VH-VL binders against p39998r288to527. Designs and how they scored, part 13

Target 1, 240 residues: p39998r288to527
Amino acid sequence: VQLLEMESITSEFFSINSAGLLENFAVNASFFLKQKLGGRARLRLQNSNPEPLVVILASDSNRSGAKALALGRHLCQTGHIRVITLFTCSQNELQDSMVKKQTDIYKKCGGKIVNSVSSLESAMETLNSPVEIVIDAMQGYDCTLSDLAGTSEVIESRIKSMISWCNKQRGSTKVWSLDIPNGFDAGSGMPDIFFSDRIEATGIICSGWPLIAINNLIANLPSLEDAVLIDIGIPQGAYS
Below, E stands for the ipSAE of ESMFold2; O stands for the ipSAE of OpenDDE; V2 stands for 0.75 times the mean of E and O plus 0.25 times the DockQ between their complexes.

## First folded at step 3 (VH-VL)

Design k3 (framework fv_canakinumab; at its last look DockQ between E and O 0.70; V2 from the best seeds 0.00; counts 0 for: pae E 4.9 > 2)
Fold by OpenDDE, look of step 3:
Structure k3 (fold): chain C 240 residues (1-240), chain A 119 residues (1-119), chain B 107 residues (1-107)
Amino acid sequence: as target 1 above (240 residues)
Amino acid sequence: QVQLVESGGGVVQPGRSLRLSCAASGFTFSSYGMNWVRQAPGKGLEWVAIIWYDGSNKYYADSVKGRFTISRDNSKNTLYLQMNGLRAEDTAVYYCARDWYTSYAFDIWGQGTLVTVSS
Amino acid sequence: EIVLTQSPDFQSVTPKEKVTITCRASQSISSYLHWYQQKPDQSPKLLIKYASRSFSGVPSRFSGSGSGTDFTLTINSLEAEDAAAYYCHQYDSWPLTFGPGTKVDIK
């Protein structure tokens, strides 16, 4: 809610709209993750190994989904990184206009979409690229996991399956959550009392999320190893 | 356990041919580029050749171009080095080495196999 | 080809002392350099990747620095087990090349 207000102020007083902020996030966050993948020393044409694989878990119900797809777009556009996205709903059921727009561009950039955890696993088997990063973008500051799961039992089951899959990837794979890990309250950073399953995130990519919530996440998520605040271009005056 | 085991080394006369093998185990062989690196007795390391994970690309040191051929059989988890027209200066311990995901960082090495070229 | 040189060729060091090994490239190679350790009668082992990133399992006393043409491998406090040859390795351009190596002995 606070971030939404900041975005509103940024738009009204500084003429920087949400689309601009989204792109700034995607560019800077992609740079950050590319560095985590080895940077220019690895992400180059002359590489004797397969491209690394990044998997995105996204939702159609919040801004995190759009941010994740934009991020995915920037990650795969050069061809040095393979990206697969799985939504909390079927691709054909997407309704958010921004998510649709970003998804379209994402696909044009070489990004892939699967419609189930089973399909994801099958895709992984056909690829010789190791999963090195999972981006958790199922919930954000404007949407809780409970909100998503509350839509239907089918969606709830799907989300639980996605969480289970993600947590199984731990070890050789790093999990980066956008703003808030799945299963935690976006406002407080405390465990969601209305949903039992949680993503065991190893990192958090923040796009203006309150610092106090980050501290609570650190305290309540033992798997957390890193956190980064991405500059999305909100002017300092907006905080005044 | 991740390991590489070289074989095929021995004593040969100049001008003869020899084929080295490197057996990989404990990891998905087809997902990694592979290298040959040699070391003459009492000398430093010399890169010999590299082959892409899928065999799609190969590079050689100038000292072995036209004489050596690197190849792999992913179904057998085996790397090969065909050495033709062997010279005295080819005498060395030959190591196979795996590329780490970061590319060209050789994280796994075999114990090596000795090739001696002598009349 | 890119030629790598190392200094010193040989160093005899007392345990717990700091060891510094330098690698110089004939041209700029950015950070595309790795360091290897080879103990007597053993295969080489990867120590440092990308000039300054420690490989998994490498003791914290080992560190790498540098970019462009000048690189340094540092052993902050030498242990007896660190007696070995150390090689820098560039992957900026083909062919891949190694430095001539630096031998470190324990006094």
Scores: ipSAE 0.259, ipTM 0.717, lowest interface PAE 1.8, mean pLDDT 92
Fold by ESMFold2, look of step 3:
Structure k3 (fold): chain C 240 residues (1-240), chain A 119 residues (1-119), chain B 107 residues (1-107)
Amino acid sequence: as target 1 above (240 residues)
Amino acid sequence: QVQLVESGGGVVQPGRSLRLSCAASGFTFSSYGMNWVRQAPGKGLEWVAIIWYDGSNKYYADSVKGRFTISRDNSKNTLYLQMNGLRAEDTAVYYCARDWYTSYAFDIWGQGTLVTVSS
Amino acid sequence: EIVLTQSPDFQSVTPKEKVTITCRASQSISSYLHWYQQKPDQSPKLLIKYASRSFSGVPSRFSGSGSGTDFTLTINSLEAEDAAAYYCHQYDSWPLTFGPGTKVDIK
């Protein structure tokens, strides 16, 4: 079993409210991922190599999708990181108000959205920039992948193709799941028994819940190399 | 087996032109920025020019600007340096160097090709 | 143009002793500095990137430190194979520049 590296980032100056909590997460998680991508040594306008490419796999949910798009915005907004997002549903079918809001801001900051795995693969070929990070935000801690897939056969097929694409990436690609890896139960850390396809995450970016299940995740996710705790300014009991 | 091999060096008179080539193998050439660096006999290293992975941007040392042109052909995995109006001060071993993902960290160098400019 | 100076020009050092090489920039370059090693009749090799990050395969006896205008390369216990010229290289602004080099030799 691999030794997981746990990190904590605190901010005493952020306010505690829904919009503030989202922004705190996005800022702190983006800073962590920027360091993984080389930080200021790499992320500057004067770089003769391609910008790093980050792919976001997101759902239409406030818990995972909104956080993922806010994170994507912070990654791409200065032009040093290319970010492409693929939703578990068609982007015209987005219904969550916060996901729609964050998606609009994300696009205005230079974020890109593709409509299919095939479009994603075409964009990657055109950019001549292999994916360095995949952010898995298809499942939140308050629901399982089987809950999302069970709403539509089209959504289930789409999720399966996204998981297949993600798991086929080169060994240098790092896959970071937000809170709980796709295909795992948040309470137990055990594989979801109703949906067999699972993301082979290499890291977890969490705000609390995955730490409870960490031993089971380690046992059932041999690809896992790292986990970080992002402080969003919520007292411990607020996650009940 | 990552490799860079320079060619095209030789002896030329001042004012003449010379074209250097750098053949790349063992890696995806079109994904990396490329540089020329030179070293005069008994002297230190001097950066000469850089070209972006896609050829979109180029920068030059002041001592060669207007006389030298860096270019690349990604279909042939080859980097070039066109040197016009050569001067005695351009006498050096010329290296091509690959930019690793951290900007301007030259992780792979060729063996160099000697250019001698003499009357 | 950012001018880099290195001290000393030359060092002759007994094996296993500590070697310190300094590089000073004519203006602040934050941490945008690399170190290279060039052994006799060889191409340069990347040693330290971003002032203090060791490149892959570089022995742990090599370390870099500093920021702003003053930078140091340290060899904690000199080995015979470390006899070489050492160059600092700034990438904060165009043109890219190298220091004049420090030659390290074995006594």
Scores: ipSAE 0.174, ipTM 0.636, lowest interface PAE 4.9, mean pLDDT 82
ESMFold2 (binder alone), look of step 3: mean pLDDT 94; pTM 0.951

Design k4 (framework fv_canakinumab; at its last look DockQ between E and O 0.02; V2 from the best seeds 0.00; counts 0 for: pae E 13.7 > 2, placed apart)
Fold by ESMFold2, look of step 3:
Structure k4 (fold): chain C 240 residues (1-240), chain A 119 residues (1-119), chain B 107 residues (1-107)
Amino acid sequence: as target 1 above (240 residues)
Amino acid sequence: QVQLVESGGGVVQPGRSLRLSCAASGFTFSDYGMNWVRQAPGKGLEWVAIIWYDGSDKYYADSVKGRFTISRDNSKNTLYLQMNGLRAEDTAVYYCARDWYTEYAFDIWGQGTLVTVSS
Amino acid sequence: EIVLTQSPDFQSVTPKEKVTITCRASQSIDSYLHWYQQKPDQSPKLLIKYASQSFSGVPSRFSGSGSGTDFTLTINSLEAEDAAAYYCHQSDSWPLTFGPGTKVDIK
């Protein structure tokens, strides 16, 4: 909740350019993740195909999905990182205008979208490379997994399949959640009692100061190895 | 064996319509975006239209927008191009080309079908 | 729309020599450039994607380089079967566009 209040304060206080905050996030987060991928030299030495694979799990949410697709665009636009995105809903069911805009740009930059976990696994087999990073952007501060599923058993089943797939990734795969890991309450950082499935994130990429929630996340997420705060240009006076 | 086979080309008068088909075989058609690319006699390649692997999105070159409609039937492994209001400038060999999801790198092309627009 | 230009329009090259083809974009397209080969009376074939990534089955004598506005396709040791037209293709912006082509022939 605290990040939602901070983002809202900055947006209302600026009022002019929330697209600039999204772009700042994408630039800085992509730079951070490229460092975690070990730079081009390491990736070429590990793989005769020079393309590391990143998978994005995204929702139709202005605050999580749009960030994820903008980030994906920056990762893949140089042609050195392969990015595949799987949405919590069908791509043709996307409603959020910013998610749709960022998705269009992402595709133009060479980003890939698959329609199911099965298609994702087929794409991974075709590329003959394991996923190095999973970006979890299914849950934002403005909604829970229960909110994303609503009353749709099809969407709920899809989300559960995506969580299951993600948690089966092991070895060198790192799972980075944007802002709040899937399956945790944003305000408290405690496990979400209304949805049983949870992402076992290894890292959190924050776009603000979620200090209150982070302690509970650390306590309840034993897979967590790292947390990073990405500077998105929020003025120091925005908290006062 | 992976292949794409275009059909439906021919000679047609300006202002008329023509429908091209592209039959796909030897691969999972629904994993690929599909494109139409044309080549006028003695000229280079011109991208015409694209449709996403699941049919969700379509884009067109400005020269054909509003006149051409790309579509696909994944149950029949077939890509279509409906060409309305044909002009002399549309005379070309039309290729269908596959694109792994949205990579925009056209890895398999058909043999092409000739469309000639003349009186 | 993004205009691609290619140089040279035509070149005739002794077998085993190096061939260099340049593609220039009217604005930055980062690395969203692809190369195709089209032999006489044949369909185009993909050689290089994303400026420098060789497509499966493409001989190692073909390589691509460049970023931004200037791109190069290189054939390190030209073979007889490499006589063809070569096209660059950008996927940065709609509409997708191709260069005008470069014809390469064997002396």
Scores: ipSAE 0.006, ipTM 0.456, lowest interface PAE 13.7, mean pLDDT 80
Fold by OpenDDE, look of step 3:
Formats: C-alpha cells, structure tokens, sequence
Structure k4 (fold): chain C 240 residues (1-240), chain A 119 residues (1-119), chain B 107 residues (1-107)
C-alpha cells in the first residue's frame, strides 16, 4: 500500500508513471543479474560455452509478474542468456494487461515459456545450459501467495509444485525473489501464516520495499545471502 | 487467408536423404513456432519436431533425433525438415503445423507431403 | 514419454446421438490436452485446447472435459459431417505426443 502510494505520488507530482518505473527496474535489475552471471567476460558472442539459463516463476496477479517479464526480456534480448518462464496459471489464462503486454515483448525478445513444472524439467533436460538463477516473482507487495492460492485448488497445487521445484534447485542455483519471497507476508516480511510453503530464497531484489520488512525477512529466512535495492527512479521528494 | 503448403516429398531408398519445405502465407511467419507432424499410412499422428519463432530453440522426437533437422528461413517464410538416414518407418505424410501462440496447440496445418522410403 | 490412450478405437453412431471419446494419459498432465479432428483425406483440425476450451469456429456441440489423467471429448448431437478420426494431444512434456485416435462413423 505504501509503495502504491509512492508510485502514485511519483506519477502525479513528478510525471513518472508506472511504466517508466517498470522499465527502470528491468534495466537496472538486469544489469545487476548479468553481473552475477559472469558479466561481460562471460556474456559475449565469442564465448563458445553454453549460455546460462535463468528461470522465471511469475504470476498474473501482481505487478511483480510484469516486472519479472520485463526483467526477463532484458536478460535474453542479446542472446547471451537463455530465459524460461513458468506462470502460476496457463499462458492462455493470463488476464492482467500489463503482464500480457510484457509477456508478448518478452517472447519477441527470445524468451521462452513452458506450461508446467513437468515441461520445465523436460526443457532443462534438453538444454545444455545450466540453471544458474531462478527469479521468484509469484507474489509482490500488492499480492500475497494466499491471494493467489485462494483463486482455485488447481492454482494452489501449481504454486506448491513451483515452490517445490524451486527449492530443489538450491546448491548451484541462486534464487532471487522480487521484493518478497513466496511464503512471506508482503507488508511485514513475516512468514505467511495462511500458507505453509515458502521459497528458500538466496537473494532479494527490492524495488522500493520498506526497509523494515526487509529486516524481518532477513531474520526469518536463513537461506538469504544477499539483498539489493534497485533504483527505479522514484525521486527523493516522493518519500518526504 | 492463412495457408501452409508442404513440398519435397517423394520416393527414396533407405539411407538416403530428403529435404522438405513448408511455405507459409497469410500471416507473420516469424511470430510463430512451427512443427512437423507425420502420419504413416493408415496410422495416427506423430509429432516430429518444433522450432521456435526465431529458430533459437528446437525439440525433436526420439525417433528422429540425430537424423532430422528442423530449420526455418523467416525471410522466405519457409520451414524446412532435413531428413537424413531415412528408414522404412519414416514413410508417412508429413505435415507442417503452426503453433498457436506458443501454447503447443497446432491451429493451422498444411495438406501434407508424402515421403515413401522403400527399396 | 507420456503415453496417451484412447477409447474406443472405433465407434459407429446414429446421427443426433451423443458421442463420448476418452483419452487417458500415462501420468498427470494437468489440463494440457488438446483435441483434433481429422476427416478422410484432410489435415487435422484443432477442436479443443487445454481440455475444455473450444477453439474458434468449432461448433458448440463439441466440448471437452477432464484433468490429470482422464479426459473426454463429447459431441452432444452427432452430425453426418462429424464422421472423422479424433486425436488427443498432450503438451505437458517433451516429446509432444498424440493418442492413437478414435474413428467415428455414421450409421
């Protein structure tokens, strides 16, 4: 709610709309992750080694999904990084206009989409690219995992499968959550009491999430190793 | 009018090679993934291969992996299937089929081209 | 690979009767199942996608249902033009696979 207010202020008083903020996030976050993937030394055309694989777990229910897809297109548009996205619902069931728009652009940029955890696993077996980063973007500050799961039993089951898959990737794969890892309350950063499953995130990419929530998350998520605040272009005056 | 037209089929001996083509028209070819699906005479459908809209990714059925190569030229609105080491069991009508917005449901099909592998 | 089976293999039906075709997957494929119709000497046509979503231009008498491993294609009132082979197709996992088909004839 607080973030939404800040975005509103940013738009009304500074003429920077949500689309602009989204793009700023995607650009800066992609830069950050590219560095994590080896930077220019690795991510170049002359590199004969397989491209790294980034997997995105996204939902249709919040801005985090749109941000993730925008991030995804920036990651894969050069061809140096392969990106696969799995939604909490089937692709044909997407309803959010921004998510659909970003998904369309994402695909045009070379991004891939799979239909299920099973298809994701199959794709992974076929590709010689190792999964190095998973982007957890199923929930955000404006949507809880409980909200997503509450829509249907099918969606709940799918989310649980996605969480399970993600947690199995730990070791050689880093998991970066956008704003809030699944299984935690978006407002407080505390464990979600209404949903038992949680993503064991190793990193958090914040786009203006309250600092106090980050602290609580750090305290309650032992797997967390890193957190980064992305400059999305909100003027300092918007916070005053 | 959306249309797919296969060509290149014929009679070949085992071990030989053949290249199929599929000409697309009536839609933006470069926006869609494309598939090859074959059907042996009097038999059912068998998925053969898929290629992404920009050719960046490909998947094959195990029965053709290592022998067949799917490719495309978006500048020519054409899909290809290079078939090497042909076997009698490869005898079939080969269809090209468009992927409906990467949902892996095939909404547009060609009329097919017959490939016969026999001694 | 995921193996799809269909039942029955063949069905002869009187016009206006209800037709039911079943497709079973060797493992759960959620709703990632599609149905095609293929008339004699024609290419396949997409009827239903994702178990229950009718494709554009498909008559309302066609419907799909099911999830997991068991799926059903229903023709509510068979018309003469519906004589064809029907195939289920899964897109849950690689490789993509089709069912063996069900042939529907008109009595």
Amino acid sequence: as target 1 above (240 residues)
Amino acid sequence: QVQLVESGGGVVQPGRSLRLSCAASGFTFSDYGMNWVRQAPGKGLEWVAIIWYDGSDKYYADSVKGRFTISRDNSKNTLYLQMNGLRAEDTAVYYCARDWYTEYAFDIWGQGTLVTVSS
Amino acid sequence: EIVLTQSPDFQSVTPKEKVTITCRASQSIDSYLHWYQQKPDQSPKLLIKYASQSFSGVPSRFSGSGSGTDFTLTINSLEAEDAAAYYCHQSDSWPLTFGPGTKVDIK
Scores: ipSAE 0.023, ipTM 0.611, lowest interface PAE 5.3, mean pLDDT 90
ESMFold2 (binder alone), look of step 3: mean pLDDT 93; pTM 0.948

Design l13 (framework fv_lerdelimumab; at its last look DockQ between E and O 0.01; V2 from the best seeds 0.00; counts 0 for: pae E 11.2 > 2, placed apart)
Fold by ESMFold2, look of step 3:
Structure l13 (fold): chain C 240 residues (1-240), chain A 120 residues (1-120), chain B 109 residues (1-109)
Amino acid sequence: as target 1 above (240 residues)
Amino acid sequence: EVQLVESGGGVVQPGRSLRLSCAASGFTFSSYGMHWVRQAPGKGLEWVAVISYDGSNKYYADSVKGRFTISRDNSKNTLYLQMDSLRAEDTAVYYCARDRGWSDYYFDYWGQGTLVTVSS
Amino acid sequence: SSELTQDPAVSVALGQTVRITCQGDSLSSYYASWYQQKPGQAPVLVIYGKNNRPSGIPDRFSGSSSGNTASLTITGAQAEDEADYYCNSRDSSGYHPYVFGGGTKLTVL
């Protein structure tokens, strides 16, 4: 699609590498989400209130998963936000080299990883804190549910369990999807008519350029409250 | 090993009803969306209807909307098409087809078809 | 509109390469799938997704796409490839999920 092509052009023609664009996304998206969590007034060393909890649902995908783990690193690195990540596959089965790199850094910065919804729920009970933000980074623009699950009914069932867990969160939990909510078609923004499980996102974080399908997402996702475009620093000359 | 077998075709008068069945075997029927696709004699393929894997969503071509009803019985591995208020232009071979789903939808397996002829 | 347009007929000399095209607005966002149909038979899937062949389809069949156009290419056409070929894709209008092209009759000379 359009966003993938623009990012590739920028890297090739202006000597701006993809890792730099990833870092710009992570820095800017983390600042945005920190404001949603109360900003500097809440996120400080001597705050006696419970630390906010953020859960990341991520795939083994260079475009979606790597962005999510870099974002998670920036959220947790100062110690004011607890971050737990659950992958669509087992952590030790990660194959994408950028996802592996970002995951390693994320763990070194205090990020946590669990390997099942039940382990996630146990970790939440131990923290005795409801999740305030869920970051949905399972699908992305260049990935379909078929690409994520392949022919594995085990992986498909795991993804359905993750969607069910996300949609059952109580209270004022906000769900931010990176680019496209899982269970929606990136080209049209319409719900997948053959897959009843989909993330009920309350916000969408776009990188680079706005989603071509945003109007259809707004029409078909009644939980959606916000959409934000994160500036990743693509130079104007890349469009000539 | 996937097999789809249509039945229930025949000659009917305009304005009457007919019910087609498609018996599925060799795969987990309840995990797949299913379609009806028709082909008038000497003409091209026309998509007719789709039903989601669990039956919760159904969609129809404009040419049959309000007259045809797609349904499934996952306990019997059977897809159905109830055709009411039949017209001469509904004369076709009717195929059932399996859909992969999610994105880039395509029909990976087809039945042999059953002929429906609507004539006075 | 979500209409898929195909040329009604194409000819190829035995052993030569032929390309069958399918055009439509939805093809900028969705891949086409391709079906071969011989007289009196059900359609058979020959290409899906970007360029995937089902088991049993000869490697002389390939698919490609660019912009609003999807193409089915047959290299080294054989007599048995003479058939009708249909493209199919998602309907991006939101009124119904699928659309077929009108079909292309391939004649092998």
Scores: ipSAE 0.005, ipTM 0.483, lowest interface PAE 11.2, mean pLDDT 80
Fold by OpenDDE, look of step 3:
Structure l13 (fold): chain C 240 residues (1-240), chain A 120 residues (1-120), chain B 109 residues (1-109)
Amino acid sequence: as target 1 above (240 residues)
Amino acid sequence: EVQLVESGGGVVQPGRSLRLSCAASGFTFSSYGMHWVRQAPGKGLEWVAVISYDGSNKYYADSVKGRFTISRDNSKNTLYLQMDSLRAEDTAVYYCARDRGWSDYYFDYWGQGTLVTVSS
Amino acid sequence: SSELTQDPAVSVALGQTVRITCQGDSLSSYYASWYQQKPGQAPVLVIYGKNNRPSGIPDRFSGSSSGNTASLTITGAQAEDEADYYCNSRDSSGYHPYVFGGGTKLTVL
């Protein structure tokens, strides 16, 4: 709620719209994750080993989904990172126009989309690229997991399958959630009492997330190792 | 257990050709770049060549460029070094080594080497 | 292409500390890896990255870097540590992506 207000103020008083903020997020977040993947030393044409694989779990109907796809296109556009995205719905049934727009650009940049966890697993088997990062972008500050799952039992089952798959990832694979991991309340950082499944995130990528929520999340998510605040270009005056 | 076993070394006259092989086991061969490194008797290590995991990229030391060809057969888990126009200075123990070049760059596993002697 | 330089020989008393240094322009951009080679044997990786030690390598081995230099330190040298040590790094030129130092012969007294 606070973030939405900040976005509104930013747009009304500073003439910086949501699309601009989205792009700023994608650029800066991609830079951050590229560093986590080894930086320029690894992400180059002369590397003798396979490219790393990033998997995105994205909502089809909220800002988190759009942010994730924008992030995804920045990650894969150079060809040094392979990216696969799985939506909370079929890719042919995207509900948000911005998510759709970002998805189209993402595909043009070399990003791939699968339609199920089974398809994702199959794709992974065919690739020589190790899965090093999973981006959790199903839930954001403007949409709860219950909001997504409450629309259909099929969608709920799909989300649960996605969460299960994510939590099975181990080893060198890190899970970075946008704003907040699934299964937690975005405002308080407390476990969501209305949805039992939770993503065991190892990192949080924040775009103005309240400090109190971050503290509570740290307290309630033992798997969490890191958190980063991304500068998305909100002017100082918007915080006053 | 990761294993690299070189073969094909021997005594050869200058100007002749020789093909070395490196048999890999204990890991997913197709997921790693591979190197040849050689060591002349009583001398230091010299990098010779590298080939990417899928064989799409190859690089050579200046001392062997145009004469040596690195290749691989991922279906056989084997690395090769075709050495043409051999010279006396090519006399060395030749090692194959696995590339570990993610965030750090190093050779984490080496074979025991095979001796190549170029002599008239 | 760039070169890596090492002292050809160093000595250390048993139980004492010794540092082997590698110098080269590429080391300002890349970490060095270090390899131990005993007579008649293949090289063995002992240090890579900032200060990473492979499994099976004793904790008395450590790595450091500064400017265009990288160093391998053996804290409490043992008799079995007598060997040749080589540094390696990627070449920033991109044409010859790998280069070894000339090697350092370590004698344990």
Scores: ipSAE 0.258, ipTM 0.723, lowest interface PAE 1.4, mean pLDDT 91
ESMFold2 (binder alone), look of step 3: mean pLDDT 90; pTM 0.926

## First folded at step 5 (VH-VL)

Design v01 (framework fv_canakinumab)
Fold by ESMFold2-Fast, scan of step 5:
Structure v01 (fold): chain C 240 residues (1-240), chain A 119 residues (1-119), chain B 107 residues (1-107)
Amino acid sequence: as target 1 above (240 residues)
Amino acid sequence: QVQLVESGGGVVQPGRSLRLSCAASGFTFSSYGMNWVRQAPGKGLEWVAIIWYDGSNKYYADSVKGRFTISRDNSKNTLYLQMNGLRAEDTAVYYCARDYWTGYAFDIWGQGTLVTVSS
Amino acid sequence: EIVLTQSPDFQSVTPKEKVTITCRASQSISSYLHWYQQKPDQSPKLLIKYASKSFSGVPSRFSGSGSGTDFTLTINSLEAEDAAAYYCHQSDSWPLTFGPGTKVDIK
């Protein structure tokens, strides 16, 4: 009884702290990206230019997807940033429970979801807003792109089309990858040799990376201009 | 290269009308608010009018309200200023100017077109 | 209407000397103040935006400071090419307004 009770308490503790770490990342990353979108001057109610458009390319099966949806929610909450999300699978087939929960909240805050690159391009045309930032959250730090794409030929084709679309935008659009750019190994920073398509990221936003991985990524990704570390506030007293 | 080129200026009698044009090139015209700013001979700059990126909102200086109309044609990358009921005080070089991407600072200016209102 | 006043109206300066131009707003405009340079027979050019941020390609000798109602444009070492009129411009509220200008000439 005491063992089961103790397991229940520790599970609840992890649940609370996990949600807090996700929100700390999303809040801090959103402040950083709002600054990159021009800050308060650009995001004023009376601005004569179009509202900035942010596109999220998100995994349905890892924590990077959940982070991206939470980030997207914070971006669209102000009513001055337009956010559209495209998943690596159809919206009806989302697997991860945290991604599902963040997606529901994201939709309630005015975030939009599209089901294909074609519908994304149609939505962009309808809104008459240039894409200023693409957030790449397709891989994450705990899974390689070849792990995601190797699941089926349909998913592989979809991921490749999303990467192709993203890289095509680079002429005027900044690409920010969460944790690790799609097509690179998170532990080493080296290209994924089993999957040749890669996001040409402008920058990365991460909550912690080995120095060797960052250096290897810089050496192997010529498009990379910046790397930003977000402090997510791990509690000092949680470790015994 | 990002460029704005004004045209349509000239000599006109008081009470008449003129339409100025500003041709934009080298950038996505439909993504920027646009302005008209004028400068009387030997005087300072005076803001005249603004139009939002999609034409949905417009504002004017009090001196031109009811007489001037700003408009745009995003399909032709062109900004316009319709000037009615012209007065001697409207004599100036008229510049079109683009809003900076964060708004309301003018980062790109045309060469200007001279409007002279005299009999 | 927010009225902007500039001081001085005219300044004749020796090359490499420091130039200071002030702009005062009739009410608080936070940091929504921009500075322009206009050389004779040329269009204005943006120098400083949002009180203190240099525009791309502008020489480092130009700097801006201030907030609220009092703003300053500084040229820390005047070059011959800097002979021009300088205008402040507020974007806080409608209608948008410019200062009357300050003419800087080389001795």
Scores: ipSAE 0.438, ipTM 0.781, lowest interface PAE 2.3, mean pLDDT 84

